# Designs tried in a protein design chat: VHH binders against Acylphosphatase (acyP). Part 13

Target 1, 93 residues: Acylphosphatase (acyP), of Lacticaseibacillus paracasei (q038c3)
Amino acid sequence: MVKLAKQIVVRGRVQGVGFRWATKMIADNLDISGTIENRSDGSVFIQAAGEPLNLAKFVAKVKAGPNPYANVSTYEEQPLEDVPNFRGFQVTG
Key: E = the ipSAE of ESMFold2; O = the ipSAE of OpenDDE; V2 = 0.75 times the mean of E and O plus 0.25 times the DockQ between their complexes.

## First folded at step 11 (VHH)

Design g1 (from c04a with K98A; framework vhh_7d4b_2; at its last look DockQ between E and O 0.79; V2 from the best seeds 0.00; counts 0 for: pae E 3.0 > 2)
Fold by ESMFold2, look of step 11:
Structure g1 (fold): chain B 93 residues (1-93), chain A 121 residues (1-121)
Amino acid sequence: as target 1 above (93 residues)
Amino acid sequence: QVQLVESGGGVVQPGRSLRLSCAASGFTFSSYDMGWYRQAPGKQRELVASISDSGGYTNYADSVKGRFTISRDNSKNTMYLQMNSLKPEDTAVYYCAADLFYSEPGYSDYWGQGTQVTVSS
């Protein structure tokens, strides 16, 4: 019932490996809303919101690599104080 | 309807070059990482090269590093594979794919039909 929200930065072999769309599939299956985008420094930036248990599962899957081609070397997160009105989970860049 | 159409395959002598093209339609091409795969008879399909949506990041299989170059032109919805210094071991059907191949249901919907590359004397 209660939503939590985070912003997340991941680095490693995370661009050019289908990371964003694989992550969207995971998010959709876990009812996580938010956004995901490639950044010019090679990182992937995620905003994710959802029920605490599902958000924890989402984070675990992201850290493990959402598909066989990805390799997450570093993971950073910050809480979002206000939950934005996300429309599902969208690849935005 | 998502469509991926490969072209540029053929029969060439060792040491020669070929350029493969993958024309995409039915989806926002510039939003997807793209990849080239190949499959030789009796072998599993393998990822050859992949490229990020902007073209800024690329990855290559060890067997083709330094010989193959993946690129894309988002204004033409087209991905390319420049294959230099071709060897008989590069003989395979080459496929383009959006969002790279992934074993989950639905990922395979973004494949091309393939183009044959044969490298022989």
Scores: ipSAE 0.285, ipTM 0.665, lowest interface PAE 3.0, mean pLDDT 87
Fold by OpenDDE, look of step 11:
Structure g1 (fold): chain B 93 residues (1-93), chain A 121 residues (1-121)
Amino acid sequence: as target 1 above (93 residues)
Amino acid sequence: QVQLVESGGGVVQPGRSLRLSCAASGFTFSSYDMGWYRQAPGKQRELVASISDSGGYTNYADSVKGRFTISRDNSKNTMYLQMNSLKPEDTAVYYCAADLFYSEPGYSDYWGQGTQVTVSS
C-alpha cells in the first residue's frame, strides 16, 4: 500500500493542553504511525506516516487543534523521505 | 488503575487563599499534561488551569490569571493549585484531570472525585 510520511512542527498553545495524547488518539483512529513530542522551545514535533487520505485527515485535525484547548498559531511540515520503522503512534516526549 | 485524589478544599472568606493538591497514581504521571477544572452548581464544567508534562508551560482561564498558580512535582506524582485572592465566583467543585482530551466521542479523561471550594463572607 502507498504510504506518505511528514515531519510536522506546530507552535502556539500546544503544550499543557493535552495536545500530544489527543493527537495520538486521532492517529490511532486513522491508522497513522509515528511519534509526537514536546520540545523545550514550546513547540510540538510530529512524525507521521500513513495512507495519503488518512494522513490528510490527520494533518487537518492537527492544524485545527486536536482538542478544543489547543490553539495552533503556526504549522510547518516537510516530507519525510526516510520513514522510520514506527511501532504505531507513540508519545515519545 | 488510574487514580486522582484531590485535597485542600474548604470554606474561606473573600481575599483568602487555598492550596489544592492532586495525588496521582496508576499511570506515568510525568508523561501527561495535567489540569484543574471546576464546576459550580447549575454551570458547565470549565478549565481553570493546565500544566505541561514537564511543568514548563502553563495555561490559565482569564478569570483566574494573576491569582491562581498551577504547579507539579513529578517526583511526587502530585499537582498543585495555589489559589490567592479568592472571590465568591470561585466557589465550585474543583477536579483534577489528566490528558485534558474532551472532544473525541468515546474518549474519557482521567478525573478525580473533586474537592469543594467555597468562598463566602
Scores: ipSAE 0.330, ipTM 0.685, lowest interface PAE 1.4, mean pLDDT 90
ESMFold2 (binder alone), look of step 11: mean pLDDT 84; pTM 0.843

Design g2 (from c04a with Y102W; framework vhh_7d4b_2; at its last look DockQ between E and O 0.73; V2 from the best seeds 0.65)
Fold by ESMFold2, look of step 11:
Structure g2 (fold): chain B 93 residues (1-93), chain A 121 residues (1-121)
Amino acid sequence: as target 1 above (93 residues)
Amino acid sequence: QVQLVESGGGVVQPGRSLRLSCAASGFTFSSYDMGWYRQAPGKQRELVASISDSGGYTNYADSVKGRFTISRDNSKNTMYLQMNSLKPEDTAVYYCAKDLFWSEPGYSDYWGQGTQVTVSS
């Protein structure tokens, strides 16, 4: 079983709208591990790792907005070269 | 255990102001987005205002923009809702929430017990 990892930056109406915990719920249901944090510039930064199909589903849900209060206007991703040893999906900041 | 206690509700005339408080305990308050919801008789509970964990980002329902102001003091584990120019349609039970719900809370005990706001002549 192969895991892939990505780092993701989203912008828009993404802070103060429950984005991080809604995303954690999605990640937990898809067996995605990683981290999510608010950044001081208003963006949300995500590291996510999991099986390729589940990771693709996770990305699609993040792009669409993980809850009705969020609006993602900009989405950027890059692969992570090595898969960190995450313990589940954690809100870190 | 998570505890959220709303206060500051009451009966006021239209055009008056109220300030709601939400005292939080049992969790790291500064780590969570927070929200004020309200539920009017016969209506579904709706998000009124929300605020980011740092307090730097706020959002408001259209019906309250310009009249209500959400704020928080992370050193006191307290969130506030300043409600100015109150109207009869603001009559509702107001709830503070740890994080924001949209239909199903994802984790336990997200709500306080609520505080009644009644705006009537």
Scores: ipSAE 0.489, ipTM 0.769, lowest interface PAE 1.6, mean pLDDT 89
Fold by OpenDDE, look of step 11:
Structure g2 (fold): chain B 93 residues (1-93), chain A 121 residues (1-121)
Amino acid sequence: as target 1 above (93 residues)
Amino acid sequence: QVQLVESGGGVVQPGRSLRLSCAASGFTFSSYDMGWYRQAPGKQRELVASISDSGGYTNYADSVKGRFTISRDNSKNTMYLQMNSLKPEDTAVYYCAKDLFWSEPGYSDYWGQGTQVTVSS
């Protein structure tokens, strides 16, 4: 089946709010593979791959905030052409 | 098995300070955001403060900003809440939480048993 991948950077109130693990739960439910990590500048970095429709749903939830405590002020994405061999969706940092 | 044990609660007069501790076990503490919630009788449980996995970022409820400080020591698997300038409205059971409360179906979080904080003259 067709699989798409994206690289995502979000900013705002995205650390210390359960953003990463909430995102993982969403990814697992949508069969999205990839990684998520906190960066030192306060942003969250995501690589995500999956079926186009599921990926779109995943992105929508990330943009809206994966839980009620998150507040995404900036969302940036770009296509991920060279998709790593993801083993599920992992919180890597 | 995830275990969270709160301590440090008590009865104090307004303006005094308390320091709560949460001892965590059964999971990789340094990989998770942590937080403190509180619930007063007849009121909803509310988020008081949260802290990122590394401790680099913190969040506070408006009602406690400038008075409470959340911190963590990942080498000790312990989270703290320094509570200064306590007010009667701070009276509640305070709960330690792994990650943050999630009410949406299919999601779960973990709580401690709670520690009572009473502020009264």
Scores: ipSAE 0.752, ipTM 0.883, lowest interface PAE 0.6, mean pLDDT 92
ESMFold2 (binder alone), look of step 11: mean pLDDT 83; pTM 0.842

Design g3 (from c04a with D99G; framework vhh_7d4b_2; at its last look DockQ between E and O 0.67; V2 from the best seeds 0.00; counts 0 for: pae E 2.4 > 2)
Fold by OpenDDE, look of step 11:
Structure g3 (fold): chain B 93 residues (1-93), chain A 121 residues (1-121)
Amino acid sequence: as target 1 above (93 residues)
Amino acid sequence: QVQLVESGGGVVQPGRSLRLSCAASGFTFSSYDMGWYRQAPGKQRELVASISDSGGYTNYADSVKGRFTISRDNSKNTMYLQMNSLKPEDTAVYYCAKGLFYSEPGYSDYWGQGTQVTVSS
């Protein structure tokens, strides 16, 4: 099956608001694999891979905020060419 | 099993302070954002404050900014809420919350039993 992968950085009110685990729940429901982590600069870093339509849905939900507490002020993404062998979707930090 | 146990509530006069504690067990505390909610009689439960997994970032409801401080000690699996300059409108049951999860179409959190905070003259 065709898969795409993206590397994503979001900023705003994205830490201390349940962003990571809410994102994981969305990823699990959409069969998205990858990782998500808090960074020291206050951003959240995501690597995500899946079928194109599911990945698009995942990205849309992340951009909108994975829960009502989040407020994404900046969204950046780039293609992830070398896709790691992800074991599901993991909160890594 | 996940357990969250609140303590530190009580009855105080306006302008006084209280410090709530939440003792957590049954999960990897340091991996989750945590928060405090409150619910007054006849009102909806509302988020008061939240804190990131490492404690580096905090968020507050506008009504408590400058008065309340949320903190955590991951070595003790404990979260705190320092409540200063208390007002009668702060009267509510305060709940400790794990993760602040949200999934459409629903909302889900793990809660403690709550601790009563009463502010009155």
Scores: ipSAE 0.578, ipTM 0.831, lowest interface PAE 0.7, mean pLDDT 92
Fold by ESMFold2, look of step 11:
Structure g3 (fold): chain B 93 residues (1-93), chain A 121 residues (1-121)
Amino acid sequence: as target 1 above (93 residues)
Amino acid sequence: QVQLVESGGGVVQPGRSLRLSCAASGFTFSSYDMGWYRQAPGKQRELVASISDSGGYTNYADSVKGRFTISRDNSKNTMYLQMNSLKPEDTAVYYCAKGLFYSEPGYSDYWGQGTQVTVSS
């Protein structure tokens, strides 16, 4: 089956609240590969790839906040054209 | 094996200060957001303060803002909670937590054993 990939930027209360590790838990459960990192401007950057239905579930959970401590105020995505061969879902920064 | 060991609790008068420490081992401390939780008798555990892996972002419960300061020293694998202007309402067991994994609080991988803070007249 065809995998889709996205890059995602989220803003809000998303750093210092366990966002990245909660998101990794969701990604691992949905067999989503990719990366997640904090950026110095306070945003979180995600690259995510997986089966279309699972990727849609992943996106929905990220938008809703992956744990009760997070608050996603903005969500932006775009297609990821040249998808790296990710090894699972990794917190990279 | 993840170990989180809280210390620095005690019995103090209202208005005084305490400093809690959390010594961490068994994982890459600098890769995880960390938090302090507290639980008073008969109440649900609540997040008091949290701090990003680098220490650059902190968050506080409204009830402790301006009085408590969370910090970390990644070279010593230690997190701290400076608690100033203590109130009787701050009486609780305070827990150090790795990663702020909400879905299963109380796992040994996620929590220390706690340190008692009692603020009484």
Scores: ipSAE 0.356, ipTM 0.703, lowest interface PAE 2.4, mean pLDDT 88
ESMFold2 (binder alone), look of step 11: mean pLDDT 83; pTM 0.843

Design g4 (from c04a, 13 letters changed; framework vhh_8k46_1; at its last look DockQ between E and O 0.69; V2 from the best seeds 0.00; counts 0 for: unsure alone 64.3 < 65)
Fold by ESMFold2, look of step 11:
Structure g4 (fold): chain B 93 residues (1-93), chain A 121 residues (1-121)
Amino acid sequence: as target 1 above (93 residues)
Amino acid sequence: AVQLQASGGGFVQPGGSLRLSCAASGFTFSSYDMGWFRQAPGKEREFVSSISDSGGYTNYADSVKGRFTISRDNSKNTVYLQMNSLRAEDTATYYCAKDLFYSEPGYSDYWGQGTQVTVSS
């Protein structure tokens, strides 16, 4: 199966607001695999892989804020060159 | 089953202080962000404060910034709200919440028991 994959860094009001678990629910609904974790600098780091249309929907929902308490001020992405074999979408930190 | 037990409410004069606590059970407490919400009579429930799973990041409603401090102790599965410089407008039932997940079906099941705070002289 051919998937697209991205690594994503978001900043803003993204830690302590339920961001990671809300994002996992979105990913699970869209069949996106990958990981999400809080970084010590206040950012949230995401690795996400899936079918191109679903990945685009996932990105749009992340940018918009996955719940009412989050505010994404900065969004950065890069292609994920060496795509791991993710098993579902996991909150890792 | 997820259980949240808020306590520490009471009657206090304006300018006074209270410390709320919320004991949590039935889930891996250290894996979740936690929040405090409040509801005054005749009003909608509103966000007060939240704290990241590690305790490293906190958020506050504008109306409580500088007066309230959220904290957590993951070894005791407890989240706290230190409430200083209390005002009549802070009178409400205070609720703690597991993960601030708004869109999850059954969202109300994460709120737990409230504790009454009454600020009056």
Scores: ipSAE 0.504, ipTM 0.769, lowest interface PAE 1.5, mean pLDDT 88
Fold by OpenDDE, look of step 11:
Structure g4 (fold): chain B 93 residues (1-93), chain A 121 residues (1-121)
Amino acid sequence: as target 1 above (93 residues)
Amino acid sequence: AVQLQASGGGFVQPGGSLRLSCAASGFTFSSYDMGWFRQAPGKEREFVSSISDSGGYTNYADSVKGRFTISRDNSKNTVYLQMNSLRAEDTATYYCAKDLFYSEPGYSDYWGQGTQVTVSS
């Protein structure tokens, strides 16, 4: 029942490579809720919440690249203290 | 149901050009990255190019960089591949791709019928 939340920004080859939807599939499989979106600067912005162990697994997969075509060169995260009421994991942009 | 129909293939001599098109339906086209893969007989399928949902970012295999250009028209649900300076090694069946980048359990990649590209003198 204990949940953590993180805000994540990744850079590199992270757009045009199915990154968002692949991440959503991972999130759904791990019962991670949140959002993911492309930003105009080429980065991907993620908000993710879930059980600590599942969130750690989710983060590990995102860092490694959610698919073989992604290449994450930069990973940044910070705690998300006020967790929004997410409805599952959504690709918002 | 997701449908992807590639067209525009043909026979060309080395140095020639072709423009492939892929008409998509059955999903919100503008929400997904699109791409092209190719497969030659006896070879594995290989990534060629991809484009982000809005078209703002493109990716290319090293073997086609500088020669191929991917683009899309979201108003027409179509993705294109302009192929210039074609080489014999570009000979393959080309497939339009929707999220052919994911390998987690339960995920299925989508591609339709391919279009044959043959580069030969």
Scores: ipSAE 0.794, ipTM 0.896, lowest interface PAE 0.5, mean pLDDT 92
ESMFold2 (binder alone), look of step 11: mean pLDDT 77; pTM 0.766

Design g5 (from c04a with G35S; framework vhh_7d4b_2; at its last look DockQ between E and O 0.06; V2 from the best seeds 0.00; counts 0 for: pae O 10.2 > 2, placed apart)
Fold by ESMFold2, look of step 11:
Structure g5 (fold): chain B 93 residues (1-93), chain A 121 residues (1-121)
Amino acid sequence: as target 1 above (93 residues)
Amino acid sequence: QVQLVESGGGVVQPGRSLRLSCAASGFTFSSYDMSWYRQAPGKQRELVASISDSGGYTNYADSVKGRFTISRDNSKNTMYLQMNSLKPEDTAVYYCAKDLFYSEPGYSDYWGQGTQVTVSS
């Protein structure tokens, strides 16, 4: 089984709107591992790893907004330099 | 066990102010966004305001922008809603919520018992 991993930064109406916990629900349902945290500049930072098709589905749901209260204005990603051995998908900050 | 207890409601004249409090226990308060909802009789609950885990980012319904201020004190596990320039249309039961409500399967929403706010002449 092949896994891919990405680092993701999203901006917009993404803090204080339940973004992180809604994203965790999506990740858990798609068997995506990783982390998600709020940053002090208003962005949300995600590390996500999983099988390519499921990771693509995860990214699409994140871009669309994981709940009705969120609005993603910008989306940036880059490959993870290393692929950590994540234990599930966790909200870390 | 998650518990949320609202207080500070009452009956006030239009143009006056109230401050609501939400005391939280049974979870790591500082890890969650928090929100206030309200429900008038015969109406659906509506989001009034929400606040990020650190308190650095807030969001408001259009109907309350400029009049209401949400805040939190993570050292006291407490969230607040300062309600200024109250209008009769603000009359409702006000609820605090852990995170934000949505009807996703498998997601457990946590609500307080509510506190009544009545704005009448």
Scores: ipSAE 0.497, ipTM 0.791, lowest interface PAE 1.9, mean pLDDT 90
Fold by OpenDDE, look of step 11:
Structure g5 (fold): chain B 93 residues (1-93), chain A 121 residues (1-121)
Amino acid sequence: as target 1 above (93 residues)
Amino acid sequence: QVQLVESGGGVVQPGRSLRLSCAASGFTFSSYDMSWYRQAPGKQRELVASISDSGGYTNYADSVKGRFTISRDNSKNTMYLQMNSLKPEDTAVYYCAKDLFYSEPGYSDYWGQGTQVTVSS
């Protein structure tokens, strides 16, 4: 089936609020593979791949905040032309 | 065996208060972060509040911040949720949860049976 991949950077209240684990739960439920990590600048970096409709749902959840503690003030994305060979969805940092 | 038992739920009018308790056993309570979740009918389960193992750090959902207070007594293996200024939208089954060791708040591996909280005029 068709698989798309995106690289995502979010800013705001996105660290120390359960953002990464909540995102992973959403990804697992939507069969999204990829990685998520905290960056030193306070942002969260995500690479995500999956079927187009599921990826769209995943993105919507991330933008809205994956849990009630998160507050996403900035959302940036770009396509990943080559879909990495992800092993599920991993919290890498 | 990990056990979490909630109590203190009930039916109250808007603006009133409730205090939930969670009695924990089967694990070293003082070594784990704990959380409260809630699930309203037809809605997904959502994180309400989290508290660190020592109780030194707490986090709240924006919807309950300033109204709810999470606390714990490690000598009693008990966690609490003081809910003030209750609103109809707070109506839900509230669940006590044990968080994963050294995990980010909001990721839990064990849950209680839940206690019903109903806010209605």
Scores: ipSAE 0.000, ipTM 0.253, lowest interface PAE 10.2, mean pLDDT 89
ESMFold2 (binder alone), look of step 11: mean pLDDT 84; pTM 0.852

Design g6 (from c04a with E104L; framework vhh_7d4b_2; at its last look DockQ between E and O 0.72; V2 from the best seeds 0.00; counts 0 for: pae E 2.3 > 2)
Fold by ESMFold2, look of step 11:
Structure g6 (fold): chain B 93 residues (1-93), chain A 121 residues (1-121)
Amino acid sequence: as target 1 above (93 residues)
Amino acid sequence: QVQLVESGGGVVQPGRSLRLSCAASGFTFSSYDMGWYRQAPGKQRELVASISDSGGYTNYADSVKGRFTISRDNSKNTMYLQMNSLKPEDTAVYYCAKDLFYSLPGYSDYWGQGTQVTVSS
């Protein structure tokens, strides 16, 4: 079985709206591993790894906003070639 | 064990102010976004204000913008809601919430017992 990994940066109404824990709930349901953290510039940074179809579903839900309070205005991603040994999906900051 | 204790409610006349406090324990307060919700008699619970873990980002319901100010002091594990220019429509039980609720299976909803705010002449 093949896993893919991505780094993701989102901006918009993404801090102070429950974004990180709602995203963790989505990741856990899709068996996505990785990390999520707030950055001081107002963005949210995500590292996510999992089976290709589930990772695509995860990305779609993040782009749409993981809960009704969030609004994602910009979305950026890039491949993460050297995947850390993630233990589940963790809120790290 | 997560505990959230709201205080500062009361009965006041229109135009007056109240400051609500939420004392938090049993979790790493500084790691979570926090919110104030309210529920008026016969109405659904609604988000009033929210604040990021650092305190740097805040959001408000349109009905309270310019009148209410949310803040937090992470050194005291306490969140506040300063409510100015109170109106009868602000009458509700106010709840402090750990994170913002999405009401999905597998997500734990944590809030306190609430504090009553009554605005009447």
Scores: ipSAE 0.382, ipTM 0.724, lowest interface PAE 2.3, mean pLDDT 89
Fold by OpenDDE, look of step 11:
Structure g6 (fold): chain B 93 residues (1-93), chain A 121 residues (1-121)
Amino acid sequence: as target 1 above (93 residues)
Amino acid sequence: QVQLVESGGGVVQPGRSLRLSCAASGFTFSSYDMGWYRQAPGKQRELVASISDSGGYTNYADSVKGRFTISRDNSKNTMYLQMNSLKPEDTAVYYCAKDLFYSLPGYSDYWGQGTQVTVSS
């Protein structure tokens, strides 16, 4: 089955609001693999891979905010061509 | 198992201060955002403040901005809530929360037993 991968950066109220673990729950439910981490500049960095339709659903939920406390003001993505060998979806920082 | 233990509540007059503490165990404390909720009698539980895993970012309810300060010491697995300029409307049971999933359908946060804060003249 064809898989796609994306690198994502979100900004706004995305730290201190349970964003990372909420995103992981969404990823696990959609069979998305990858990583998510807080950055020192206040952004959240995501690498995500999965089936195209599931990845699209994942992206939509991230954009909307993975929980009611999040507020995504900026969403940036780019294709991830060299997909790391992800072991599930991990909160790495 | 996840365990959260609140302390520091009490009865104070308006304008006074309290400092709440939450001692956490049973999980990697430094990997999770943490927060304080409160629930007054007959009212819904509401988020008061939250703090990122490293403590670098904080969020506050509008009703407590400028008066409350959330902080954490990851070396002690402890989170704090400094409550200044307390008002009668701050009266509630305050709960320590692991992450913030209380309002999500099918999800429940890990909570402590809560600590009572009463502000009255």
Scores: ipSAE 0.747, ipTM 0.882, lowest interface PAE 0.6, mean pLDDT 92
ESMFold2 (binder alone), look of step 11: mean pLDDT 83; pTM 0.850

## First folded at step 12 (VHH; framework vhh_7d4b_2)

Design i1 (from c04a with S54R; at its last look DockQ between E and O 0.80; V2 from the best seeds 0.66)
Fold by ESMFold2, look of step 12:
Structure i1 (fold): chain B 93 residues (1-93), chain A 121 residues (1-121)
Amino acid sequence: as target 1 above (93 residues)
Amino acid sequence: QVQLVESGGGVVQPGRSLRLSCAASGFTFSSYDMGWYRQAPGKQRELVASISDRGGYTNYADSVKGRFTISRDNSKNTMYLQMNSLKPEDTAVYYCAKDLFYSEPGYSDYWGQGTQVTVSS
């Protein structure tokens, strides 16, 4: 089955609010592989790959905020052409 | 086994200060955002303050902003809440929480057993 991959950067109230682990639980439930990390500039960086419908559901939940304390002010995505060999979805930083 | 233990509560007069501690074990403390919640009798539990895994980003409820300061020491697996200028309305049981409380399906919330703060006037 065809997989898609995306690189995502979100900003807003996204650090210090439980964003990364809430996002990991969503990814695991949707069989999305990839990584998520806090960046020093206050953004959260995500690499995500999976079946197109599930990836779309994942993106929708990330954009809406994966928990009640997050507020995503900006959302940017790019296609991820050279997909790393992800093993599951991991919090890397 | 995840364990969170709050301490530092007590009975104080209005205008005084208290410092709460949350000792954490059973998980990689430095990988998680953390929060302090409180619950007064007859009220819903509310988020008071939260802090990012490395301490660089904090958030506060409006009712405590400027009076309370959250901090963490990842080398000691400990989170703190400095509570200054205490008011009777701050009276509550205070809980520390791993990775903040959320109600989404598939989430597991972890909090400590709580420490009582009473501000008597």
Scores: ipSAE 0.489, ipTM 0.775, lowest interface PAE 1.6, mean pLDDT 89
Fold by OpenDDE, look of step 12:
Parts: sequence; C-alpha cells; structure tokens
Structure i1 (fold): chain B 93 residues (1-93), chain A 121 residues (1-121)
Amino acid sequence: as target 1 above (93 residues)
Amino acid sequence: QVQLVESGGGVVQPGRSLRLSCAASGFTFSSYDMGWYRQAPGKQRELVASISDRGGYTNYADSVKGRFTISRDNSKNTMYLQMNSLKPEDTAVYYCAKDLFYSEPGYSDYWGQGTQVTVSS
C-alpha cells in the first residue's frame, strides 16, 4: 500500500472557526493520518499521510475550507519524506 | 457528556448592554474553538461570533462588529459575549456552541439550550 505524506500550512480565517476539528473529521473519513495544530501566528499547521487519492481529496477539502466558516487565503505544502508514525489524525494544538 | 449552559440574557432597551456567559463541561474546553449563535423568530440560526481555543483569534458577523466582544476564560471553562449598543435586531435566542459547523455529513454541532435576549423600547 503506497502512502504519501505532506506538510501543510494554511492561513486566512483558519482559527476560531472549528477548522482543526473539522479537518480531523475529514481526515478520519478519508483514512488520513497525521496532526493538526494552531500556531501563534494565526496559521494552521498540518501533517498528513495516506493513500495518494485520499490525500488529494483531503488536500482539496482543506483548501476549500473544512467547514463553511473557514476561509483559506493561502495554502502551502511540501512533501514530508520522513513520515512520523502517526496514530490516526490528532489535533495537537 | 458535553454540556453547555448559557446565562445572562434578559430584556433591555436599545443602546444598553448585556453580557452572556457559557459554562462548559464534559470536554477539554481549552482544546476547542467556541462560538455564539443566535436565532430570531422566523429566521435561521446564524453565527454571531467565534473564538479560537486559546482566545487569540476571534471572528464576528458583520452585523455585530464593533458592538459585540467574544472572550473566554479557559481556567473557568467559560465563554462570554459582551453585547454593547444593543439594537432591536439583536433580539434572539443566543446559543453557545462547541467546534462550530463541520462540512462532512453526519456531524452536528454541540449547543446549549440558549438564553433569550430581547431588545425593546
């Protein structure tokens, strides 16, 4: 089973809008593992791993906003080569 | 089990202030974004304000910007809504909410029972 992993940073209206837990819900539904956290600069940091097609779907939903209240103005990603041993998808901060 | 209990509502004249409180229990309060919704008679429930888990970021509906302030005290598991310069249009049942809305099917927000706010001359 081939898995890919990405490190993602999103900005915009991404805190105080239920972004993290909505993202976790999406991740869980798509069998995506990883972590998500709020950062002090107002951004959200995501590490996500899963099957390529599911990861693509996950990314698309994150970009669109995981709920109607989110508004992603910037999206940055990079490959995550050294994938941690994620235990599901966790909201870590 | 998640519990949200609103308080502080009442009847006031236009221009006056109210402060709502939401007492939360049954979950790690400081880990979740929180918010206030309101529903006026004959209207849909709408988001009024939301606040990040640590309180660093807030969002407001355009109709309440500059008049309402959302805050939280995680040490007390309590969220607040300071409502100044109240208008008749602010009349509604105000609900405390956990996490806010999820886009995925099957998820429902956690709500309190609500507190009535009536602004009338």
Scores: ipSAE 0.745, ipTM 0.881, lowest interface PAE 0.6, mean pLDDT 92
ESMFold2 (binder alone), look of step 12: mean pLDDT 81; pTM 0.834

